# Designs tried in a protein design chat: VHH binders against Imidazoleglycerol-phosphate dehydratase (hisB). Part 19

Target 1, 187 residues: Imidazoleglycerol-phosphate dehydratase (hisB), of Pyrobaculum calidifontis (a3msg0)
Amino acid sequence: MSYRRETRETLVVVELVPGAVAQVETPIPFLTHMVETFLFYAGLGGRVYAEEKRRLDDGHHVIEDVAIALGRALDQLIGDRSAVARYGWAAVPMDDAFALAAVDLGGRPYWVVKAKLPNVAIGGYPLPMFPHWVRSLASEARATIHIYARGRDPHHKVEAAHKALGLALRAAVSPASGVQSTKGVLK
Short names: E, the ipSAE of ESMFold2; O, the ipSAE of OpenDDE; V2, 0.75 times the mean of E and O plus 0.25 times the DockQ between their complexes.

## First folded at step 7 (VHH)

Design p8 (from a7 with T103Y E105G S106T G107T V109T; framework vhh_7sr4_2; at its last look DockQ between E and O 0.93; V2 from the best seeds 0.00; counts 0 for: unsure alone 64.3 < 65, grease 24.9 > 24.2)
Fold by OpenDDE, look of step 7:
Structure p8 (fold): chain B 187 residues (1-187), chain A 123 residues (1-123)
Amino acid sequence: as target 1 above (187 residues)
Amino acid sequence: EVKLVESGGGLVQPGGSLRLSCAASGFTFSYYEMGWYRQTPGKQRDLVARITSGGSTKYGDSVKGRFTISRDNTKNTVYLQMNSLKPEDTAVYYCATYEIEYYSGTTETYDYWGQGTQVTVSS
């Protein structure tokens, strides 16, 4: 499953392959690492490539566009949601940090990120962009995503969150028989 | 729990110097911007100096050229070197940091403050 997004500012290519190894390349090292982490624990390999055609900000657009592309690729991968578990959750500790993520692939976009983070960039990744990344991902994947992260080290919090999100997504996309809805249909 | 503890305040003559220290704990210090503020009774707290995680500094207009903020990440400590002190510098000096709380699309700045240390400049 492949998705390509190109604007005046960025080019993003996402190819998701379940069970494969992920190759991730972005101009933001920490973003690369977070996406690698997310996909690894989601059990989704393939390729994520992002470049900045124009960088007029602190990486806002490339981060957002990567999330958008990932979300759309995921949406395609998930399909009509008739054969997936729909729900998934995971809790991950990382030293001082703890993150809980829950995913609903029900077709309704919604996001919650509860975390305290310093206004700083790690590896070129502005931490305030983390909730934005989740929002964009949730929106484009047509999924409800909840993330709660706590701890003392913001690096650990964000990384734990990506691990948890990956694991939650992995569970949510796991095979299931029938539409997981009392209504009998999902978007 | 975030904890900030100021020290180094006291009584000094005009033209004198003091060095304030703020010992931080409960968070990964190196990622956080640190600041010094001061307050007199009945007035607002004013920014004296701040230093980003990357070492960029900003000073209040009244203290520029006289005060220097610095940090030692190995000691989780931020300092305020105050030179050429004036009576108008008399105040309680507070160490502070902040982080942003995110929840469901809303953001709020969460400030952490020390207990403050009294600086009195008087003849």
Scores: ipSAE 0.726, ipTM 0.872, lowest interface PAE 0.7, mean pLDDT 95
Fold by ESMFold2, look of step 7:
Structure p8 (fold): chain B 187 residues (1-187), chain A 123 residues (1-123)
Amino acid sequence: as target 1 above (187 residues)
Amino acid sequence: EVKLVESGGGLVQPGGSLRLSCAASGFTFSYYEMGWYRQTPGKQRDLVARITSGGSTKYGDSVKGRFTISRDNTKNTVYLQMNSLKPEDTAVYYCATYEIEYYSGTTETYDYWGQGTQVTVSS
């Protein structure tokens, strides 16, 4: 499924194709790498394109807008949630780093990111934006997302988190029949 | 475990120079802002100098023009070159860094401190 988001600051285009290879292009190299990683482990491809319409020397708008567009495209792709497993989780190591992600596709948005990160930009990506990226994704995908990450290297922590989130999402969207709720309805 | 070890303190005459070193371990040094702080008895620790991951620096007003902070990412070491030392520079000098601890929408600064090294400027 596809989604176009245009604001005063950015343009973002997302097309999601299950099982395909992702082509990701953004003005922030680390964001490009993290989105490629997330989509690869989620089993999703297609296209993610983002550009800055105005030069803002922090990247906050682009990072958030990519998460928003991805979340809306994911919501469209998932469609009727009565056909999915609903819950998914993964634990991923990367050298000394470790990340755990858990996803509930029940329709109530919520987010938890628990991590210690330095105040630094990696490849143009201010690491404090990572929790905000997760928040925006969870909100627009109408999902509850929990991420825990620890380790000595902040690049590895954030990368492991994206791998774990991708795998968790892949598990959560896997085929299942009937509403996965003891209440008989989601929410 | 984050570990910061200061060295290079000592007794020096007014007008003299001294170079402090801080050896860091337990984290990927190149990503972290590093700082030097100093404390006299009964007072709060004051910023002396800080240097970002990218090399940008900031100095306390009383040391501007006399002190220089630098870092060597290959040695995981931050330095403080102190020139034109004055008696009021007498203090325990601490190496420090920090992380931001996230829990959803809340943040807390988590500080890491060395044990400190004494600098005494007296004739």
Scores: ipSAE 0.576, ipTM 0.826, lowest interface PAE 1.5, mean pLDDT 91
ESMFold2 (binder alone), look of step 7: mean pLDDT 78; pTM 0.772

## First folded at step 8 (VHH; framework vhh_7sr4_2)

Design q1 (from p3 with T103Y V109T Y112S; at its last look DockQ between E and O 0.88; V2 from the best seeds 0.00; counts 0 for: unsure alone 61.9 < 65)
Fold by OpenDDE, look of step 8:
Structure q1 (fold): chain B 187 residues (1-187), chain A 123 residues (1-123)
Amino acid sequence: as target 1 above (187 residues)
Amino acid sequence: EVKLVESGGGLVQPGGSLRLSCAASGFTFDYYEMGWYRQTPGKQRDLVARITSGGSTKYGDSVKGRFTISRDNTKNTVYLQMNSLKPEDTAVYYCATYEIEYYSGTTETYDSWGQGTQVTVSS
């Protein structure tokens, strides 16, 4: 499944292939690493390519647009949610850091990120953009995402969160028989 | 757990100098902004100086040109060099580190504080 997003500021191409290896290229090294990490643990491969046509900020647009494109690609991949587990969760330690992520692919976008982060950029990635990235992903994937992260090292917190989110998503997209709803229908 | 321990305060005459230190532990120091605040009884705590992880500094208007904030990441310590001290600089000085707390779509600035160190400027 593939998705292309082009604006005045960015070009993003996402192709997701379950069970494959991901090739990720963005102008922000830490973003590249986080997307690689997320997709790896989600069991998703393929291609993620992003470029900045115009950079007028600190990477806000490319980070947001990558999340949007990933979310839309995921939404397409998941489809009508008639054959997936729907729910997934994972807890991941990374040295001092601990992250818990939970996902509901029920068709309703919602997000919660609980974390304390310094206002600093790591590898060109402003850490305060992390919750925004999650919000954009959740919105476009039509999923509910909860992430809780704590620890001493903000790098570890954010990376652990991406690992946990990937694992949670992997579980949520696992095959299941029938619509996982007492209502018998999902959006 | 985040721990900040101030030292270096004391009594000095007007025109004198002091150097405050803040020893930090419990977090990855080099990622964080550090700052100094001061407070007098019955008044709000005011920003004295702040330094980013990259070394960019900001000062309160009343201390510009007299105070200098610096940091040593190898020692997890932030310093406040106070020169040309005035009686109005008398206060408890607090060390702080800065985070942004995110929860349920809301954001709030979060400060961790030390116990404070008394600075008294008097003839």
Scores: ipSAE 0.530, ipTM 0.809, lowest interface PAE 1.0, mean pLDDT 93
Fold by ESMFold2, look of step 8:
Structure q1 (fold): chain B 187 residues (1-187), chain A 123 residues (1-123)
Amino acid sequence: as target 1 above (187 residues)
Amino acid sequence: EVKLVESGGGLVQPGGSLRLSCAASGFTFDYYEMGWYRQTPGKQRDLVARITSGGSTKYGDSVKGRFTISRDNTKNTVYLQMNSLKPEDTAVYYCATYEIEYYSGTTETYDSWGQGTQVTVSS
């Protein structure tokens, strides 16, 4: 599934193809790496392309807009959620770093990121934007996302979190029959 | 987990020099802003100097031109070179760093401090 988002600040194009290899191009190297990692572990490929139309901030708009576009594309790809497992989770270590992610595709958006991070940019990516990236993804994908990350290295913590989120999403979209709710409906 | 250990304090005559060191462990040092603060009895801790991950520095007004903060990322160490010391510089000097603790839309600054090293400048 595909989605195009254009604002005064950015252009983002997302095409999601289950089982394919992802081609990701953004103006922020660490964002590119994290989106590649997320998609790889989610079992999704296709294309994610982003560019800045105006250099007005330190990448805040493009990071946010990629999450928004990915979330919309995911919502479209999943479609009617009556045929998925709904819940997924994963735990991923990277050296002493550890990340846990859990996803509920029930349709109520919410986000939790619990982590300690320094105020620094890695590969052009201001780390304070990571929780906002998750927020925007969860909102547009209409999903509840929880992420816990610990460890000594902020790069490894954030990378492990993207790996865990990808695996969690992959599990949540796995085939299942019948609505996965004791109410008989999602909501 | 975060551990900061200051050293290099002592007694110095006015006009003298000292070099403080702060050995850091328990985190990937390169990513963190580091700082030196000082406290005299009856006062709050005041900024002496800070240095960002990228090497940008800021100094308290009373130490500009006399003190220099630096870092050695290969040794996980931050330094404070103190020249032209004055009796007013007498204080306990603390090494510090911080993280931002996230919980969804809530953030808190989490400061980590060393135990301090005494600097005494006496006539």
Scores: ipSAE 0.539, ipTM 0.817, lowest interface PAE 1.6, mean pLDDT 91
ESMFold2 (binder alone), look of step 8: mean pLDDT 76; pTM 0.756

Design q2 (at its last look DockQ between E and O 0.90; V2 from the best seeds 0.00; counts 0 for: unsure alone 61.6 < 65)
Fold by ESMFold2, look of step 8:
Structure q2 (fold): chain B 187 residues (1-187), chain A 123 residues (1-123)
Amino acid sequence: as target 1 above (187 residues)
Amino acid sequence: EVKLVESGGGLVQPGGSLRLSCAASGFTFDYYEMGWYRQTPGKQRDLVADITSGGSTKYGDSVKGRFTISRDNTKNTVYLQMNSLKPEDTAVYYCATREIEYYSGTTEVYDYWGQGTQVTVSS
C-alpha cells in the first residue's frame, strides 16, 4: 500500500510490500537506520522516501511526517482487521540494552513509551523525538503501542525498541480467523 | 548504576587555581551532558557550568571568564578548571548528569549526583 504526504516542510512517500526488501531514504541517517530496522523485523519492504523542503526545527517535522505516513500506510495495509491476530509482542536485547514492545491492532490509538534518554542527537536525530515518533505512528495506524526500554547506551535502547516494535507488529498482523474481541467487534 | 566521583578540591588562596575532575561510570558517557554545581551552606545547588554531548558549554554569570568546563570522552571524565578564585567561590562542588524519563506524554528529569568535593578559598 502506498501513501504520499507533502507539506510546506517535507515530502514523504511510503510503499509497503509484505515480504519485500525495504529501500529507505531520509535526510536523517539515524531515522533511515531505525525505519529500515523497524520494517525489516516487521517483515515489510517497499519504499520509504523523505526529503526536507526546509529545515526549521532540527528534523522534527521529517521525523513526525515519516511516522504519520508509515502509520497511514500500515492502516491501509491491515484493512478491517478481521483476519489478523490483533496482539503481538517481542522482547529484544542489544548488549546492555533491552526493549519490550506490545501492539494491539484493535483500532483505538494509544501510546506508551517508558524509557530514560539523554537529551542528545544521534546521526541527526534528536532522541526526545523518539516518543513522538511512536505516538504519531500509533495514532495513524490506529493501534495501541507500548514500549519499554532500559540500558546504559541510548543508541542501543532506541534501536532495540525499533526491533521489538517491528517483531511485535509482525506478530500482530499474522493471519487469524474472525474478529479477535470478546465483544465480537472492535471498538 | 550511574556513579560520579569528584576529586581535586582543597584549600587555595584568593587568585589561585584548582582543577576539579569527575570520573563517570555506569552509562555511555559520550551521549550525556555533564555539569558542575556548587552549594553553600543553607542554599540550593547552583549551576556553575555544563557541557553538552557535542561540547557546547554554558556558565553561571559569576564564573564566566574564570572557569572552564571540559570533557575527555576517552577517560569518561569531566573537568572544571577554576582560575582567579574568590572567597565567594567557596562551596561543595558536585558533578552531575541527567536523563529524561518518558512515560507517554509525561516527562520527569532524573538528576545523578556525585558526593561532592570541598573547595575553600581563604584570605
Scores: ipSAE 0.526, ipTM 0.814, lowest interface PAE 1.8, mean pLDDT 91
Fold by OpenDDE, look of step 8:
Structure q2 (fold): chain B 187 residues (1-187), chain A 123 residues (1-123)
Amino acid sequence: as target 1 above (187 residues)
Amino acid sequence: EVKLVESGGGLVQPGGSLRLSCAASGFTFDYYEMGWYRQTPGKQRDLVADITSGGSTKYGDSVKGRFTISRDNTKNTVYLQMNSLKPEDTAVYYCATREIEYYSGTTEVYDYWGQGTQVTVSS
């Protein structure tokens, strides 16, 4: 599954391949690492490539556009939701940090991120963008995503969250028999 | 639990110097912006100096050139070197840091403060 997004600000290409190794390249090192981490634990490989055509901000657009592209690629990969478990969750500790993620691939976009973070950039990644990244991903993937992260180290909190999200997604996309809805239909 | 403990305050004559220290714990210090504030009774708490995680500094206008904020990440400590002290510098000095809590599109600011240390500049 391949998706290409190009704007005046960014070019993003996402190719997702279940069971493959992910090759991720972005202009923001920490973003690259987080996407690698997320995809790894999601059991998704392929290629994520992002470049900034114009950098007019602190990386806001590239972070957002990567999330958008990933979300759309995921949505395409998941399809009509007729053969997936739909729900997934995971809790991940990372030293002092703990993160819980839950995913519903029910077709309705919604997001919750609860975390205390300093207003700082790690590896070029403004931490305040983390909730925004999750929002964009959830919206474009047409998924409900809940993430709760706590701890002392913001790096660990955010990374643990990506691990947990990946694992949750992996579970949610796992094969299932029939539409996992009492309504019999998922959007 | 975030904890900030100030020390180094005291009584000093005009023109004298003091060095304040703030020992931080309960968070990964090197990621956080640290600040010194001061407050006199009945007045608003004002920014004295601020230092980002990257080492960029900002000072209140009244202390520029006299005060220096620095940090030692190995000791989880932020310092305020106060030179050429004036009676107007008399106040309780507080160390502070900030977190932002994100929750489903809403944000809440968490300011963490120490207990403060009294600085008195008097002849």
Scores: ipSAE 0.769, ipTM 0.894, lowest interface PAE 0.5, mean pLDDT 95
ESMFold2 (binder alone), look of step 8: mean pLDDT 76; pTM 0.759

Design q3 (from p5 with S30D; at its last look DockQ between E and O 0.89; V2 from the best seeds 0.72)
Fold by OpenDDE, look of step 8:
Structure q3 (fold): chain B 187 residues (1-187), chain A 123 residues (1-123)
Amino acid sequence: as target 1 above (187 residues)
Amino acid sequence: EVKLVESGGGLVQPGGSLRLSCAASGFTFDYYEMGWYRQTPGKQRDLVARITSGGSTKYGDSVKGRFTISRDNTKNTVYLQMNSLKPEDTAVYYCATYEIEYTGGTVKVYDYWGQGTQVTVSS
């Protein structure tokens, strides 16, 4: 599945291929690494390309637009949710850090990110943007996402969270028989 | 658990100098902005100085040119060099840092404080 998003500020292209290797290129090194990590553990490959046509901020728009494009590409990939597990969760330790992620692909956007982070940028990535990235992803993927991360090292917390989210998504998109709803339908 | 422990306070005469230290533990120090605040009984805590992870500094107007904040990431310690001390500098000095959490479109700031160290400037 492929999605292209272009504004006056950014160009983002996302192509998702299950079981493939991801090629990720963005102007923010830590964003690139986090998206690579997320897709790797999600079992998704393909291409993620982002460029800033103009940069007027601290990377807010490119981070947000990458999340939006990923979410929409995921939504397309998941489809009508008639043959997926729907639910997935994972817990990942990374040295001092621990992250838990849970995903519901039920068609209702919602997000919870419980992670205390310093107001600092790592590799050009303002850490406080992480919850915003999750929000944008959840909204556009029409998914409920819960992330809880704790630890001493904020790099480890954020990276562990991306690993956990990837694994949770991988589980959620795994094949299942029939619509996973007592109502018989999903949005 | 985040822990901040101040030291170096004491009694000094006007015009004297003190160097405060704050030993930090329980978090990866080099990622965090560190700050010094001071408080007198019955009043609010005021910013004395702060230093970002990148080394950018900011000072309260009353201490500019007299106080210097610095950090040693190898020791997880932030310092406050206080020169040309005045009686009005008398206060309990606190070391602090903070984290931010975004949830449901709201922002919550978690601040962490030491126990404080008394600085008294008197003739």
Scores: ipSAE 0.739, ipTM 0.879, lowest interface PAE 0.6, mean pLDDT 95
Fold by ESMFold2, look of step 8:
Structure q3 (fold): chain B 187 residues (1-187), chain A 123 residues (1-123)
Amino acid sequence: as target 1 above (187 residues)
Amino acid sequence: EVKLVESGGGLVQPGGSLRLSCAASGFTFDYYEMGWYRQTPGKQRDLVARITSGGSTKYGDSVKGRFTISRDNTKNTVYLQMNSLKPEDTAVYYCATYEIEYTGGTVKVYDYWGQGTQVTVSS
């Protein structure tokens, strides 16, 4: 399913295709890498395209708008939530870092990100924006998302968190009767 | 987890120089803003200098032109070169860094401090 979001600051286009390869293009290299990682572990492909119409901040609009568009596309893709497992979780190590993610697709948005991060940008991405990305995703996907990450290296922490969130989402959208499939597709 | 250890303090004459070092461990140093602060008895800690991950610096007004902050990411060490020292520079000098955490719509700042090193400028 697809979604287009255009504001005075950005344009974002999202198409989600279960089981396909994701093509991700954004003006922020680390955001591109993190979205690609998230989608890969969630078992989702298609297209995520974002561009800046005006650069009025350090990429804050683009990061948030990508999360909003992804969340709305996910909400549409999930559809009737009575047919999915609803809960999913994953624990992912990455060298020194460890991340845990849990997802409830029950429809009430909420977010918790417990990750201590320095105030630094990596690949054009201000790391303190990561919790805001999660907040916007949870709100628009109508999901409760908890993420806990620890470790010495903040790049590894955030990357492991994206892997864990992808895997958690993949589990949450699985069919409720224990049949394993991508996005609950049975045929 | 975060550990900061200062060294290089001591007694010096007015007009002299000292070089402070802070050895850091327990985090990937390259990503962190580092700072030097100083404190005299009964007062709050004052900013002396800070240096971002990218090398941008800021100095307290009373030390501009006399002190230089630098970092060596290969040694996980931040330095304070202190020149033209004055009696007013007498204080305990602390190395510091911080992290932030957003949850529930609020931000929390976690400050990390060394034990400090005494600098005394005596006439």
Scores: ipSAE 0.590, ipTM 0.845, lowest interface PAE 1.7, mean pLDDT 90
ESMFold2 (binder alone), look of step 8: mean pLDDT 79; pTM 0.780

Design q4 (from p3 with S104G T107V; at its last look DockQ between E and O 0.95; V2 from the best seeds 0.73)
Fold by OpenDDE, look of step 8:
Order: C-alpha cells, then sequence, then structure tokens
Structure q4 (fold): chain B 187 residues (1-187), chain A 123 residues (1-123)
C-alpha cells in the first residue's frame, strides 16, 4: 500500500510492504530511527520518505505529517478489519526503561500516552512531540492506541515505546478468522 | 525516584560569596533542564537561574551579573555561584527540574524539588 502527502511544508511518501525491510529517510535523524524501529517490530517494510519543503518550526510539521501518512497507509493496509486479530499488546524493557503498548484496530480513533519526558530534542526530535505523533498515527489509522512508558532515560523510554507499539501492531494485524466483534461489524 | 539534594548554604556577610551544589539522581541528568529557585517565608518561590541541557542560561533580574549557574554532567550536579551577596538574597534555595506529559488536549508539568538549603546574608 502506498500513500503520498504533499503540502506547502512537507512531502511524505509511504509504501508499506508486510515482511519486507523498511527504507526510511527523513530530515530528523531520531525520527528516522524511531520510524525504522516501529516498522521493524511491526513486521512492515517498504519505503518512508519525508522532506521539508520549508521549515518554519522545530520539526513539528514533518513529524506530524509522517505520522499522518503512516496512519493512512496503515488504514489502507488493514482494510475492512474482517481478517485481522484486531487487538494487540506488547511490553518492552530497554535497560532502565519499560514500555507497554496496546492497540485496537476497531475503527475508532483514540490515544493515550503516559510518559513523562524532558523538554529537550534528541537527534532533532523534540521529545514532547512523541504523544502528538501517536495521536496523529492513531487518528489516521482509525485505531485506539495506549502507550505507557517509564524509566530514567528519556531516549530509552521513547525507543522502548516504539518497539512496544510495533509489536502490538504486529499482533493486531495478524490473521484471524472472521470479524473480531460481538456486533459482527467493525468500522 | 528523582532525587535532588542541595548543599553549600550558610551564613555570610554582605559582599561575600557562596557556591551551592545540587546532586541529582534517579534520572538521566544530561537531558534535563536544571534550575535554582529561592523562597522566603510567606512568599512564592522565584526563579534565580536555569540552565538547559545545551547549556543555555537564564537569570532572575535581581541576580544578573552576580550569580552564575553551571552544570557538570559527569557528576550529575548543578551549581550556583553566588557573588556580591546582599541581605535581600537571604532565602531558602531550592534545586529543581521538570518533565512534561501530554494527554489529550492537556499539558501537565511535573516539577521535582530538593529539600532546600538556607542562605543567610547578614552583617
Amino acid sequence: as target 1 above (187 residues)
Amino acid sequence: EVKLVESGGGLVQPGGSLRLSCAASGFTFDYYEMGWYRQTPGKQRDLVARITSGGSTKYGDSVKGRFTISRDNTKNTVYLQMNSLKPEDTAVYYCATYEIEYTGGTVEVYDYWGQGTQVTVSS
């Protein structure tokens, strides 16, 4: 599945291929690494390309637009949710940090990110943008995402969260028989 | 658990100097902005100085040119060099840092404080 998003500020191209290796290129090194990490553990490959046509902020738009494009590409990949597990969760330790992520692909956008983070940028990535990234991803993927991360090292917390989210998504998109709803339908 | 422990306070004469230290633990120090605040009984805590992880500094107007904040990431310690002390600098000095959490449309700031150290400037 492929998705292209172009605005006055950014160009983002996402092509997702299950079981492939991801090639990720963005102007923010830590964003690139986090997206690589997320896709790797999600079992998704393909291509993620982002460029800033103009930069008027601290990377807010490119971070947001990458999340939006990923979410829409995921939504397309998942389809009508008639043959997926729907639910997935994972817990990941990374040294001092611990992250728990849970995903519901039920078609209702919602997000919870519980992580205390310093107001600092790592590799060009303002850490406080992480919850915003999750929000945008959840909204466009029409998914409920819960992330809880704790620890001493904020780099470890954020990276552990991306690992956990990837694994949770991997589980959620795994094959299942029939619509996983007592109502018999999903949005 | 985040822990901040101040030291170096005491009694000094006007025009004297003190150097405060704050030993930090329970978090990765080099990522965090550190600050010094001071408080007198019955009044609010005021910013004295802050230093970002990148070394950018900011000072309260009343202490500019007299106080210097610095940090040593190898020791997880932030310092406040106080020169040309005045009686009005008398207060309990606190070391602090903070984290941010975004939930939904709300922003919550979590601040962490030391126990404080008394600085008294008197002739």
Scores: ipSAE 0.721, ipTM 0.870, lowest interface PAE 0.6, mean pLDDT 94
Fold by ESMFold2, look of step 8:
Structure q4 (fold): chain B 187 residues (1-187), chain A 123 residues (1-123)
Amino acid sequence: as target 1 above (187 residues)
Amino acid sequence: EVKLVESGGGLVQPGGSLRLSCAASGFTFDYYEMGWYRQTPGKQRDLVARITSGGSTKYGDSVKGRFTISRDNTKNTVYLQMNSLKPEDTAVYYCATYEIEYTGGTVEVYDYWGQGTQVTVSS
């Protein structure tokens, strides 16, 4: 399951391989770390490659474009969703920080991120971009994603959130039979 | 829980100096922009000085050149050195920081304030 996205600002290539080790390269170290973390806890490997092209609007298109490409690759990997559990959730602590994530793969995109964060960049990543990353992932994966994170350390909060999201997604895609809807249909 | 505690206020003569301190707890101080604001009765709080996590500073026009903001990340403390004090500097001085929450296309800003410390420059 592979996807290539090229714009004026970026190139992103994503290949998802269940059960493999992920190789992630981006121009933003914290984004690299967070994507590696997300994929590890989701049980997904393969390759995520992103680069900035000469026509750069700002440094933040890469963060969104990686989420878009990952979401598209996830949608392709999951397929028609009749054989998955649909819902998944996880709670993850990291020292003082705590994150909850819940995922619904029912086909309606939506996102909620409740995390109070300082206006700071960590490893080249402006933390206010984290909710936008989640939005783009949810939209392209056709999923509803809720994330709640609290704690004293913003690095731990965002990292715990990526761990929780990975675990939640892993649970949501786990095998199940029959359409998981009281309406008998998804989407 | 974010907690900010100011100290160092008091009464001083015109031309004198004071140093304010703000002890911070309940968050990883290094990541946060810190600021000093002041308020006189019946007026809104005005920016005195701010300092980013990386050490960049900004000052209100009326205090530039006379006041210096600094931070000590190892002590979780932000300081305001006030020199050449004038009667118009008389106010309650507040230490502050903030957080951002971006939900569903809406940005919320959460301000955190200390209780304030009185600075009075007589005559």
Scores: ipSAE 0.600, ipTM 0.841, lowest interface PAE 1.5, mean pLDDT 90
ESMFold2 (binder alone), look of step 8: mean pLDDT 79; pTM 0.779

